# Miniprotein binders against q53ft3, part 165

Target 1, 195 residues: q53ft3
Amino acid sequence: MFGCLVAGRLVQTAAQQVAEDKFVFDLPDYESINHVVVFMLGTIPFPEGMGGSVYFSYPDSNGMPVWQLLGFVTNGKPSAIFKISGLKSGEGSQHPFGAMNIVRTPSVAQIGISVELLDSMAQQTPVGNAAVSSVDSFTQFTQKMLDNFYNFASSFAVSQAQMTPSPSEMFIPANVVLKWYENFQRRLAQNPLFW
Key: E = the ipSAE of ESMFold2; O = the ipSAE of OpenDDE; V2 = 0.75 times the mean of E and O plus 0.25 times the DockQ between their complexes.

## First folded at step 17 (miniprotein)

Design N8 (at its last look DockQ between E and O 0.90; V2 from the best seeds 0.00; counts 0 for: pae E 1.54 > 1.5)
Fold by OpenDDE base, look of step 17:
Structure N8 (fold): chain B 195 residues (1-195), chain A 107 residues (1-107)
Amino acid sequence: as target 1 above (195 residues)
Amino acid sequence: SPESYKKAIEYAERAKRYAEFARKYAELIAREAIKNNDPEKYEEALRLFREAAELYKEAAELFEKAAELYEKGDKEEAEKLMEEAEKYKEEARELFYEALRLYEKLK
């Protein structure tokens, strides 16, 4: 249902569903993370009148998780970029994840998505500096993400001769990734909000 | 105890939310089935969400009754209802997760 993307890291498409209405992504080495993209995969939409409240959790000085509301995703806004680098010293608010036995590693931050009624979401106030509102910032972030993805994917590129037989694995030709990258860049340059 | 009462109420509220969530997915799927003129494709997922919704409702009612019993000081009977409610909730959860998985495969 949801994906999470950190620049320079693999996209996460398998959220831990900790409850019927709650999903969690783990973010190791969270101190190096500036921005996170949360997006819908498009496989399962929100039901009518519902959306997702996106929270960030980091350990406080005592190692206890501090949750902060970053913002929202909806069927109408299926992706959002959040700046989390400046949130690491903030105070926690009431959060929907506190009562759940989520296996937490103290050194790992988390992105939590709570599926909620849109009316309830409208009453919530995200932390003020988390939402990336500028098109320029979005474009820069997206470009960086694309570059990092390309670099990452390319680092695993092997020639046909170097491939070991693995019948259970599917392989994508590097040229396909490159073409995708070029097309994405072109579209991004034309309209930063093309998706 | 006041804590037990609070817990029972919290569980009831949660179960109600899940019931509504399951219902809303059922409605979504029903609409998609109509739109695509393919009711058979969505039938199983729809059934499971509807069943989950009913089980969550039953769980919620039992949790509420348990809360009332805790408030009256009937701890033993309250705990029995909590256990029963938990069974309904867990069954509902299994169906709900299966419904989501099935629905995702339809996309």
Scores: ipSAE 0.695, ipTM 0.881, lowest interface PAE 0.6, mean pLDDT 85
Fold by ESMFold2, look of step 17:
Structure N8 (fold): chain B 195 residues (1-195), chain A 107 residues (1-107)
Amino acid sequence: as target 1 above (195 residues)
Amino acid sequence: SPESYKKAIEYAERAKRYAEFARKYAELIAREAIKNNDPEKYEEALRLFREAAELYKEAAELFEKAAELYEKGDKEEAEKLMEEAEKYKEEARELFYEALRLYEKLK
C-alpha cells in the first residue's frame, strides 16, 4: 500500500502490516537520516473519508519507543517529505501504536502509518518542523530519487551480443530509460512541482 | 476485574472499527467493479471484505456482552465470550488480509 524512501537507500515497498489499519517500516542507522519520503504505491487507495497519519519512532536511552506525529498522506496528497533530524531526542506525542507488539531491532527507528478517518486526522497536530516546505529541498530529493532509478536501471544494461536468448521475457531498450530520464529532468528544471 | 471490563470494551471498539474499515473497502471495490465494468474480476475480494465485516461485527457484539458480564461478576462466562469473540475476530482478520492480497493483485 505504502512506500518509504531515504536518500541514498533502496526504496522500501513492503511495509510490515502490524494491524488491519497500521503499517511499519524499519529505519536502520536512523541517526544518519535527515529526511524521509512516505508515499502511496498506487495499488490500494484509502477508502473514502480515510487517510494515513504518519509517525516517526526511535528508541530512547532505555530502548523504549518514542513516537512523534510527522504529518499525513491521503488519496489527494499521496506523498510527503518529512524532516526527522531534529526529532531524535524530542518528547513523544499521542499516538495509536501504544500497546502494539511491534518487533524491533535495537537502534532501529520506525515509520508508522495509521489509517484513520480524515475528521480524526484534522484534530491531530504534527510536531514542529517535520514537514518540508522548501522548493530547493524538494527539487534535491526529487533529483536524488531520479538518479537512483537511472543508476539502478542502467546497472542492468547489456548489449544485444551479451544477451542469452529468453523468448518469453519482455525487455525495454536502454534508450527508452535514458529518454525518460532526460525528459523528466528538463520538466523538473522548468517546474519542480509538475509531478 | 475493572481491568477486564476495560479490556473487553477496548476489544469491542477495535472490532467495530475493523468492521467499518472492511465495509468501506467493500464499498470502494464495488464502485471500482462498476466503473471498470468487470464485476467478475472483483467478486472474490468484495465477498471476503463483506464476510470479514460481518465477522468483526459479531466479535464486537460478543466483546460487549463479555464486558456486561464482567460488570455483573460473571467472570467465568465473560471469559468464555471473550474466547469466542477472539475466534470470530481472528477469522475476520484472515479474511480481511486475504481480501487485501486479492485486491492488490487486481491492480
Scores: ipSAE 0.610, ipTM 0.849, lowest interface PAE 1.5, mean pLDDT 81
ESMFold2 (binder alone), look of step 17: mean pLDDT 86; pTM 0.865

Design N9 (at its last look DockQ between E and O 0.80; V2 from the best seeds 0.00; counts 0 for: pae E 2.8 > 1.5)
Fold by OpenDDE base, look of step 17:
Structure N9 (fold): chain B 195 residues (1-195), chain A 107 residues (1-107)
Amino acid sequence: as target 1 above (195 residues)
Amino acid sequence: SPESYKKAIEYAERAKRYAEFARKYAELIAREAIKNNDPESYEEALRLFREAAELYKEAAELFEKAAELYEKGDKEEAEKLMEEAEKYKEEARELFYEALRLYEKIK
């Protein structure tokens, strides 16, 4: 249902579903993370009148998880970018994930998505400055993500002569990735909100 | 105990939320099935969501009854209801997850 993307890291598309209405992504080395993108995969929409509240959890000085509301995703807004670098200090709550038996590693932050009624979400107040509202910030983030993806993909590039036969694996030409990247950059430059 | 009462109420509220969530998915896929003129592809998922919703409702009712018993001091009977409610909840959860998986495969 959900994906999570950190610049410079692989896209996470397999959230841990810790409850019927709750999903969690683990973010190792969270101190190096500035922004996180949370998005719907498009496979399963929210039911009518429902959306997702997005939370960030980090360990406090005592190693206890502190959850903060970052913002929301909905069928109408299926993706959002959040700045988490400045959220390492502040007040948080244990709700809605704190009471759940979630396997937690103290060195790993988490993104939690709670599926909730839209009316209930409207009553919640995200932490200040978590939502990236600036088009410039969005563009910069997207560019970094694209660069990271390209760098990641290219790191696995091998010549045909270097390929090890693997009948179970599908391969795409590196030029296809490059063309995609160039086209995406062009579209991004024309309209940062084209998606 | 007050803690047991609080727990039972929390579980009841959670079960109610899950019942509503399952119901809402059932409504969503029912509409989608009509829109796509493909009731057969959605039939099993729809059935499972509906069944999950009913089981969550039963669980919620039992948790509420357990809470009332805890408040009255009938701990032993309350614990039995909690156990029964938990069985319904777990069964509902299995159906709910299966329904989600089936629905995802249709997309």
Scores: ipSAE 0.677, ipTM 0.875, lowest interface PAE 0.7, mean pLDDT 85
Fold by ESMFold2, look of step 17:
Structure N9 (fold): chain B 195 residues (1-195), chain A 107 residues (1-107)
Amino acid sequence: as target 1 above (195 residues)
Amino acid sequence: SPESYKKAIEYAERAKRYAEFARKYAELIAREAIKNNDPESYEEALRLFREAAELYKEAAELFEKAAELYEKGDKEEAEKLMEEAEKYKEEARELFYEALRLYEKIK
């Protein structure tokens, strides 16, 4: 139903469903993580009038889980970026993941998603500045993705004189990729929501 | 005991939430079947969500009755109802998960 993405790691798409309305992703080596993206896969929507409250959990110095509300995902806003670097030493909040039968790993944090009524979610307050502005975060993430793609593709560029013929392969001229990159970057700078 | 009463009430409220959750998925499935003009593809998932909702409702009613018996001090009978309620809850959970799996295949 949900995906979880950390920069430099493989996308997780197989949440542990710990209850009918609760889903968990494990985040090993959580102290190296500053941001996490939570999103809906698009195959199963929330029912009418429902959405997802997103929580972050880490073990405190006593080994007790500390849960903090990060924010929300809904059918109308199906992805969000959350900053978690400032939360690893914070105080917990009220949460629905209490004494559930969740497998515990001492060096691993968790992202929890609880499916709830939208009216109930409207009464909840996320911790501090966990939620990042979706427009600013999207623009920064998209620009980073564009740069990484272009740099990766360019690292394999060869001149026509250096090519070995391969009639079973399809090729794209490097200038087409560059033109696409420059055009997309220009459009993104003018309107981050043009897509 | 007071702890047993509180536990039965909590389990009843949880079962009620799951019954409503299953019912809302049944409504979603029914609307999609109509919109897509494809009732055959959704038939089994819809049936399972509806049945899960009914079983969660049954479990909630039994948990509530168990809470009343704990309050009266009839511990032995209350424990019997708690066990029966948990059986219904387990059955509902399996149907709910199967319904989700079938729904995902359609999508």
Scores: ipSAE 0.441, ipTM 0.792, lowest interface PAE 2.8, mean pLDDT 80
ESMFold2 (binder alone), look of step 17: mean pLDDT 86; pTM 0.864

Design R1 (at its last look DockQ between E and O 0.01; V2 from the best seeds 0.00; counts 0 for: pae O 12.6 > 1.5, placed apart)
Fold by ESMFold2, look of step 17:
Structure R1 (fold): chain B 195 residues (1-195), chain A 83 residues (1-83)
Amino acid sequence: as target 1 above (195 residues)
Amino acid sequence: SPIQEEFEKLMERAEYHFKWAERYYEMGDKEYALLYFEFAARIFRKAAELAKKNNDPESYKEAIEYAEEAQKYAEEIQKELEK
């Protein structure tokens, strides 16, 4: 019914169903995760008048789960990006024996989805409204990706005087990358969904 | 009183949803804006029913007016999404 996606990881589409109305995804190494996408697969909609409350759970310093409401998914809002980077228990203060003597709990958090009545969902408030705008997040991510690509490609630029001939290798002029970058930014500004 | 305190908590929760609906609308997330305006309207109506049961017509009127405002915004956004 649900999917869970973290950037740089394989999408999860097989939630563990822990109750008739509750679904869970495990997030190993959760401290490295800043955002998570929760979405409906589209095969089974929520029943009329119902939706999904999305929770984030991580172990506290005692190993007990700490649950926080991230937000919601519904038939009318079937996909959302949630920021979790500010919600995690960070590394605590070092104890006096140094890091090698620190007992670490497993670094696994969970995303939980509870199917509930919309009336029940309305009575709850998410933690700081962790959900981010998917349009704004896509635009910002895309801009960062464009900057990263341009800076990476430009770091290999050399003048013609610096080139060593390599007949078995194909080359492109550096201005092609710049032209592509400027064109892509212009198109993205005109229509963020042109792709 | 406990009833007045519960009424005020419902109104605050509904206002919180209303404000976040406006913020989601400003960010371009019309789907969340619609959802949160609908949530606000639901909770304002719950507050109105509590005021009615408590024989408090001024609180009833206040809550209903806010519920109708939230519902109006939700209907406007729904029409935008249908286009």
Scores: ipSAE 0.553, ipTM 0.844, lowest interface PAE 1.7, mean pLDDT 77
Fold by OpenDDE base, look of step 17:
Structure R1 (fold): chain B 195 residues (1-195), chain A 83 residues (1-83)
Amino acid sequence: as target 1 above (195 residues)
Amino acid sequence: SPIQEEFEKLMERAEYHFKWAERYYEMGDKEYALLYFEFAARIFRKAAELAKKNNDPESYKEAIEYAEEAQKYAEEIQKELEK
């Protein structure tokens, strides 16, 4: 039903369903994450009058999860970008996941989606500046994703010194870029609204 | 030391990719698992090279062992994908 995308990471399309109406994505190495995209896969819409409240959790100093409301996704807004980099030291808010025993790794952050009534969602207040809806913000996210992709690709790079007498240039096999891109596109093809 | 800190950061990053590779494999996403194991292997190798430059044979050995493990999994998955 849902997908989660972090810049420079592979898209996640297999959320852990922790309840009938609750889904969770794990985010390892959350400290390096600036933005998260949450989107509907388009396979199953929300029931009429319902949407998804999107929460972020990170471990506090004691390793306990701190949950914050980021924003919402709906049938009318099936995707959203959230900035989480500034939230990692914030205070927790009321959340629907607190009463649930969710198996988690203490060092891993999570994105939680709670399917709720739209009317109920309207009464909730997301943390400030978490929701990113501007074209500029999307562009920044895309750029960061590309940068992270470059980092991935560069891991395959060999120095020219290893190949030829000129040591000044690095070479990355084009196949690396293609392989990553094809896999990335395959996952995103499930939600064409993203690109 | 700064070099040791950098080594540890590389090892942590590689471990991150390794764990995700395992997760993807468990989910049946073999192509993604392959990519992440390969990425882990490369980062472990970078860590190994750093250890080598720092004249730290123990760290080198550790990083190489993890690199080899990641590479082994990648190769196994590659074979599965070719069937």
Scores: ipSAE 0.000, ipTM 0.206, lowest interface PAE 12.6, mean pLDDT 78
ESMFold2 (binder alone), look of step 17: mean pLDDT 90; pTM 0.893

Design R2 (at its last look DockQ between E and O 0.55; V2 from the best seeds 0.00; counts 0 for: pae E 1.7 > 1.5)
Fold by ESMFold2, look of step 17:
Structure R2 (fold): chain B 195 residues (1-195), chain A 83 residues (1-83)
Amino acid sequence: as target 1 above (195 residues)
Amino acid sequence: SPIQEEFEKLMERAEYHFEWAERYYEMGDKEYAFLYFEFAARIFRKAAELAKKNNDPESYKEAIEYAEEAQKYAEEIQKELEK
């Protein structure tokens, strides 16, 4: 019914069902995660009048779960991106530069989805700014990925005068990559979710 | 009184949802804007029913006007999503 995605990881589509109306995804090494995408797979909608409340849980310094309401998913809002980096409040800074010098022991957090009546969901207040704009966030991520790919590919560009004859190699003219880049950007501006 | 305190809490919660609906709309997230305007309308109507039960027509009018405004925005956004 649900999927959970973190950038750079395989999508999870097999939630652990812990009750009739409760579903959980484990997030190992959660301290390295800044955003999580929660979405409906699209084959089984919520029953009429119901939706999903999405929670984030992590262990505190005593190992006790701390739960925070991130937001909602519904048939009308079937996917959302939640920022969780600011929700992992722990002990103080690791050192003056804000980066760890020692490999930190991985820890496991959870994403919980509770199927509830819309009236019940309306009475809940998510932690502020946890849910980011899905369209803006996907567009920004996609643009950064496009720029990274184009810069990488362009770093290998050579002119014909620099080429050594190599009949077994295949080459792509650099302007083909540029045209693909420009076309993708135009399509993204027209519909950020076209892909 | 306890009833007035409950009314004020409902109004504040509905206003919170209404304000976030406006923010989501400005960010381009029409699906969340629609959801949060609907949530606001539901809670404003709950506040109106409490005011009506308490024979408080001034509070009833206030809550209903906000509920109808939220509903209007939700319906307009729904049309935009259906295109």
Scores: ipSAE 0.550, ipTM 0.836, lowest interface PAE 1.7, mean pLDDT 77
Fold by OpenDDE base, look of step 17:
Parts: C-alpha cells; structure tokens; sequence
Structure R2 (fold): chain B 195 residues (1-195), chain A 83 residues (1-83)
C-alpha cells in the first residue's frame, strides 16, 4: 500500500504491517537522512473518508523511541516529502504506535503510517517544519531519486553478446529505461507536480 | 463554560489549518493546501455544530462563515489541480 524513499537509497515498497491500520518502514543510518518521501503505491487506495498520518520515530538519548507527526498522505495527496534532519532534537508527540510492541533496533529510525479517518487527522497537528512543500525541494529530490534509479538499473545492463541464455527471464532494453528517464525529466521540468 | 472553551479550541485549530493551507498554497504545494483547507473546513463545521448545541447563534454564524470560506478555497484549488 505504501512506499518509502530516501534519496540515494533503494525504494522500500514492503512496509511492515504491524496492525490492520498501521505500517512501518525501517530507516537505518537515519542520522544521514535529510528527507523522506512517503507515497502510496497505487495498488490500494484509502477507503472513503480515510487517509494516512505519517509519523517519524527516532531513539532518544535513553534509547526510547520518540514519535513525531510529520504530516499526511491521502488519496488526493498520495505522496509527501518530509524533512527529518531537524527533528532529532524535537519533543515527542502522541502517536498511535506507542501501545504496539514493535521490534526496534536502537540505531534504526522508523516511518510509521497510521490509516485514520480524515476527521481524526484534522484534529492532529504536525511538527511545523516537517512537510516540505517547496517545488524546488521536490524537484531536487525527484532528480536524485531518478538518478539513483538510473544508476542502479544501468549497473545491470549487459550487451547482447554478454547475455547467457535464460529463457525464463525477461529482459528490458536499457534504452527503454533511458527513454523513460528522459521523458520523466521533461515532464518534471515542465511541471514539477505533473503527477 | 466548558463548551465555550471547546469551541474556542476548535476554532483555534481550524485557524491553524487554514493558515498553513495558505502557506502551502503560496509555496506551490496545492495538494497540501487543499488538504489543510479541507481540514479547516471540517473543524469549523464541528465548531459550528457545537455552537448550535450551545444555543450560540453568533458563534455558529462565525464558524459557518469560516467553514464556507475554507471549503471555497479547497474547491478552487481542486479545480486548479484538475487542469
């Protein structure tokens, strides 16, 4: 249902479902993370009148998790960028994950998504500077993401002469990826919010 | 009164969402602007209902007017997003 993306890292599309309405992504080495993108995969929409509250958890000086509400995702806003770098010294907020025995590694931060009623979400107050709404920031992040994907995909590129017969495997020409990349960049340049 | 206090808290929260909606819109994030205007509208409506239950027509009117304003902005933004 959800994906999580850190610039320079592989996309996470397999959230740990810790409850029917709660999903968690692990973020190792969170100290180096400035921004996180949370997005819907598009496979399953939120039910009518519902959305997702997005929380960030990091260990405090005592190793206890500190949860902060970053913001929201909805069917109308299926993705959001959050700045987490400045949250490391923030105060914790009420969170829906506190009662859950989530196995945590002290060195790993977490993104938690709680599926909630929009009316309930409206009662919540995100931390002030978490949501990145600037087009420039979004464009920069997207560009980094695209570059990461392209670099990753291209690392597996082999010439036809280098291919070993594997009838059970499907191959995608590198040019297809490149064309997609170029088209995406063009669209991004025209309208950073084209999706 | 406790009801008046609750009303004021709702109004304050709705105003908070409304202000952030405006900020997001100015920053070019229309989707968040829409979302936060919707949040504002919802909370203002709740405030209005509370005022109605408390037989406070003045507070009801105020809350409804703000709810309608927030909803109007949300709808306008939605139209922009659909283009």
Amino acid sequence: as target 1 above (195 residues)
Amino acid sequence: SPIQEEFEKLMERAEYHFEWAERYYEMGDKEYAFLYFEFAARIFRKAAELAKKNNDPESYKEAIEYAEEAQKYAEEIQKELEK
Scores: ipSAE 0.235, ipTM 0.683, lowest interface PAE 1.7, mean pLDDT 83
ESMFold2 (binder alone), look of step 17: mean pLDDT 90; pTM 0.889

Design R3 (at its last look DockQ between E and O 0.01; V2 from the best seeds 0.00; counts 0 for: pae O 12.4 > 1.5, placed apart)
Fold by ESMFold2, look of step 17:
Structure R3 (fold): chain B 195 residues (1-195), chain A 83 residues (1-83)
Amino acid sequence: as target 1 above (195 residues)
Amino acid sequence: SPIQEEFEKLMERAEYHFKFAERYYEMGDKEYAFLYFEFAARIFRKAAELAKKNNDPESYKEAIEYAEEAQKYAEEIQKELEK
């Protein structure tokens, strides 16, 4: 029903179903994670009048789970990116004995999705620090796609001196690809929806 | 009073959703803007029903006007999403 994606990791599509209406994804090494994407796979929509409340859970300094509402997914908003880097425990402390309440029993963090009535979801208020615009998600995806394309194309570059003559084949100078890349990045930064 | 306290909590929650919806709309997330305007309208209507049960027509009018405003924004955004 749900998927969970973290940059640089394989997508997870096999949530642990812990109840009829509750699904969980484990996030090992959660301290290295800044954003998560939660999305509907599209195989089973929410029933009419229902949606999903999305939570992030991490262990506190005593190893006890702390749950925070990130936001929602619905049939009308089937995917969302959430920022979790500001929600994790850290090493810093603002008192002279800052190490006294450090995390002692680290555990895997979790993304939890609870299928609920829309009226029940409306009664909940997400943490404000998890909000990320859809434009930011689009921009990040597009920038990574551009980098991937440029690196791939550049890996096949050869100089004129390295070429074997092949009159029947067409070639594109490498600087054309670079100029396209630079132009696209410039346009994307000014208007992520220009294309 | 407990009833007035609950009314004020509902109004604050609905206003939070309303502002969240406005922020998402400005950031270009029309799907979340629609969702949060819908949530705001639902909670404003709940506040209006509480005011009606409390025989408080001033609070009823306030809550229902905000609910209608939130609903209007949600409907306008829904039309944009359907294009």
Scores: ipSAE 0.505, ipTM 0.817, lowest interface PAE 1.9, mean pLDDT 77
Fold by OpenDDE base, look of step 17:
Structure R3 (fold): chain B 195 residues (1-195), chain A 83 residues (1-83)
Amino acid sequence: as target 1 above (195 residues)
Amino acid sequence: SPIQEEFEKLMERAEYHFKFAERYYEMGDKEYAFLYFEFAARIFRKAAELAKKNNDPESYKEAIEYAEEAQKYAEEIQKELEK
């Protein structure tokens, strides 16, 4: 039903369904994440009068999850971009996941989606500056995504000195880039609204 | 020491990537598993280099061993993907 995209990472389309109305994505190495995109896959719409409240969870100093409301996705707005980089030291808010035992890996952040009534969602207040909805912001996100991907890919680069006598060239295994791209495209193709 | 703390952070991060790679593999997402094993390997190597700079051969050895393990899994998955 949902997908999650982090810049420089493969898109996730297999959310953990922790309840009938609740879904969770794990975000390893969350400290390097600036933006997250949450989107509907287009396979199953929200029921009439319902949408999704999107939450971010990060571990506090004690390793306990701190949940914050980022914003919303709906049938009319099936995708949203959220800036989470500035939230990692924020205070928690009321959230629908607190009463649930969610199997999680310690020190891994999470995106939680709670399917709720639109009227109920309207009464909730997201954390400030989390939602990025402008076209310009999306463009910036895309650029950052590409940059982060490049950084990721370059981490697999080997110097030519390691391969051949010429040390001036860096090589990234084409397979790394190709596999990332193919997997990304395959998953994203399920929701073409992204590109 | 600050260097040791940084080393431990790198090792922890790499371990998370490694665990997620395993999870993705179990889910049948072999391409994603491959990438995360590779990424884990790279982070472990970074940790190893840090240990080397800190003249800590034991930490270096540990990090290298984990890097090699991650790389091995990545390579095995790659072979599966090529079939």
Scores: ipSAE 0.000, ipTM 0.197, lowest interface PAE 12.4, mean pLDDT 77
ESMFold2 (binder alone), look of step 17: mean pLDDT 89; pTM 0.885

Design R4 (at its last look DockQ between E and O 0.54; V2 from the best seeds 0.00; counts 0 for: pae E 1.6 > 1.5)
Fold by ESMFold2, look of step 17:
Structure R4 (fold): chain B 195 residues (1-195), chain A 83 residues (1-83)
Amino acid sequence: as target 1 above (195 residues)
Amino acid sequence: SPIQEEFEKLMERAEWHFEFAERYYEMGDKEYALLYFEFAARVFRKAAELAKKNNDPESYKEAIEYAEEAQKYAEEIQKELEK
């Protein structure tokens, strides 16, 4: 019924159903995640008068979940981007040996979706620091996609002396990719909606 | 008085939704702006019903006026989304 996407990771479409009205996605290594996208898969809408409350949870120092309301998804707002970087409290503790001996065990956070009446959802107030500007989120998504493409394409760069002729392959110089990348970033910074 | 405290908390909750709606509208997220204006209207109407049950016509009028304002913004945004 739901999907969960983190930039640079595979989309999750198989939520674990933990109750009749509750679904969860695991977020391993959540401390590296700044944003999460939650969306409805397009096959089954919420029943009339219902929607989904979306929560972020991480384990506290005792291993108990701490749930924070991020916001909502509904038939009228079927996808949303949430900022979770300001909600992650587990930066670890300092050791007497400084950074060389800091132990921060990767921990698993969760995104939870609770199917509720719209009237019940209206009685809840999301944490304010999870809100994300649509322009900011679009720019960030585009920059990460662009960086990923540039890094991927650059990994195949070769010098002219290292090229092996292959009649079934086409090649582009790496500096063309760099110039495109720099020009695209400049235009995106000037107008995030130019494309 | 517990009833007056409940009324004030409902008004505060509705105002939070109203402010979220305004913020999302300024951010360009009209779908979320619509959702939060509709939520604000729902909670303002709940506050109005409480004021009516408490025979408090001034609080009733205040809550209904805010509910209608929130609903008006929601309807305007809905028309923008339909264009």
Scores: ipSAE 0.563, ipTM 0.851, lowest interface PAE 1.6, mean pLDDT 75
Fold by OpenDDE base, look of step 17:
Structure R4 (fold): chain B 195 residues (1-195), chain A 83 residues (1-83)
Amino acid sequence: as target 1 above (195 residues)
Amino acid sequence: SPIQEEFEKLMERAEWHFEFAERYYEMGDKEYALLYFEFAARVFRKAAELAKKNNDPESYKEAIEYAEEAQKYAEEIQKELEK
């Protein structure tokens, strides 16, 4: 249902479902992470009148999880970018993940998504510093993400002469990926928040 | 009074949503701005209902006015997104 993206890292699409309405992504080496993108995979929409509250958890000095509300995703806003770098010293808030015995390693932060009623979501207040504060930061993040994807995809590129027949697989020409990349960059330059 | 305190908390929360909406709109994130204006409107209306139950017409009026403002912005943004 959800994906999580960190610049320079592989996309995470396999959230741990810790409850019927709760999903968790692990973020190793979280101290190096500035921004996180949470997005809906598009396979399953939120039920009518529902959305997702997005939380960030990091271990405090005692190794206890500190949860903070980053923001929300909805059918109308299926993806959001959050700044987490400034949250590492923040105070915890009430969160829906507190009683869950989630196996934690001290070096791993977590993104938690709680599926909730929009009315319930409206009763919550995200941490102010989780919002992306600058277009530049967002642009840089997006550019790094795109570069990572392009590099990843390109690493699998083979010439037609090098192709081994695999009837069960579909192939995408590298030029298609390049054109997509160029188009995305152009749109990003015009409007960093076009998506 | 406990009711007045609850009213003030709701107003404060709605104001936060409103401010987030404005911030996101300024950044160009219209979808998020829309969401937060909708949240603001909902919470302001909740505050208004509370004021009404408490027979506080002044607080009711204030909350409704802010709710209408938030809703107006939400509607405007929605129209922009549909173009």
Scores: ipSAE 0.559, ipTM 0.849, lowest interface PAE 0.8, mean pLDDT 84
ESMFold2 (binder alone), look of step 17: mean pLDDT 90; pTM 0.888

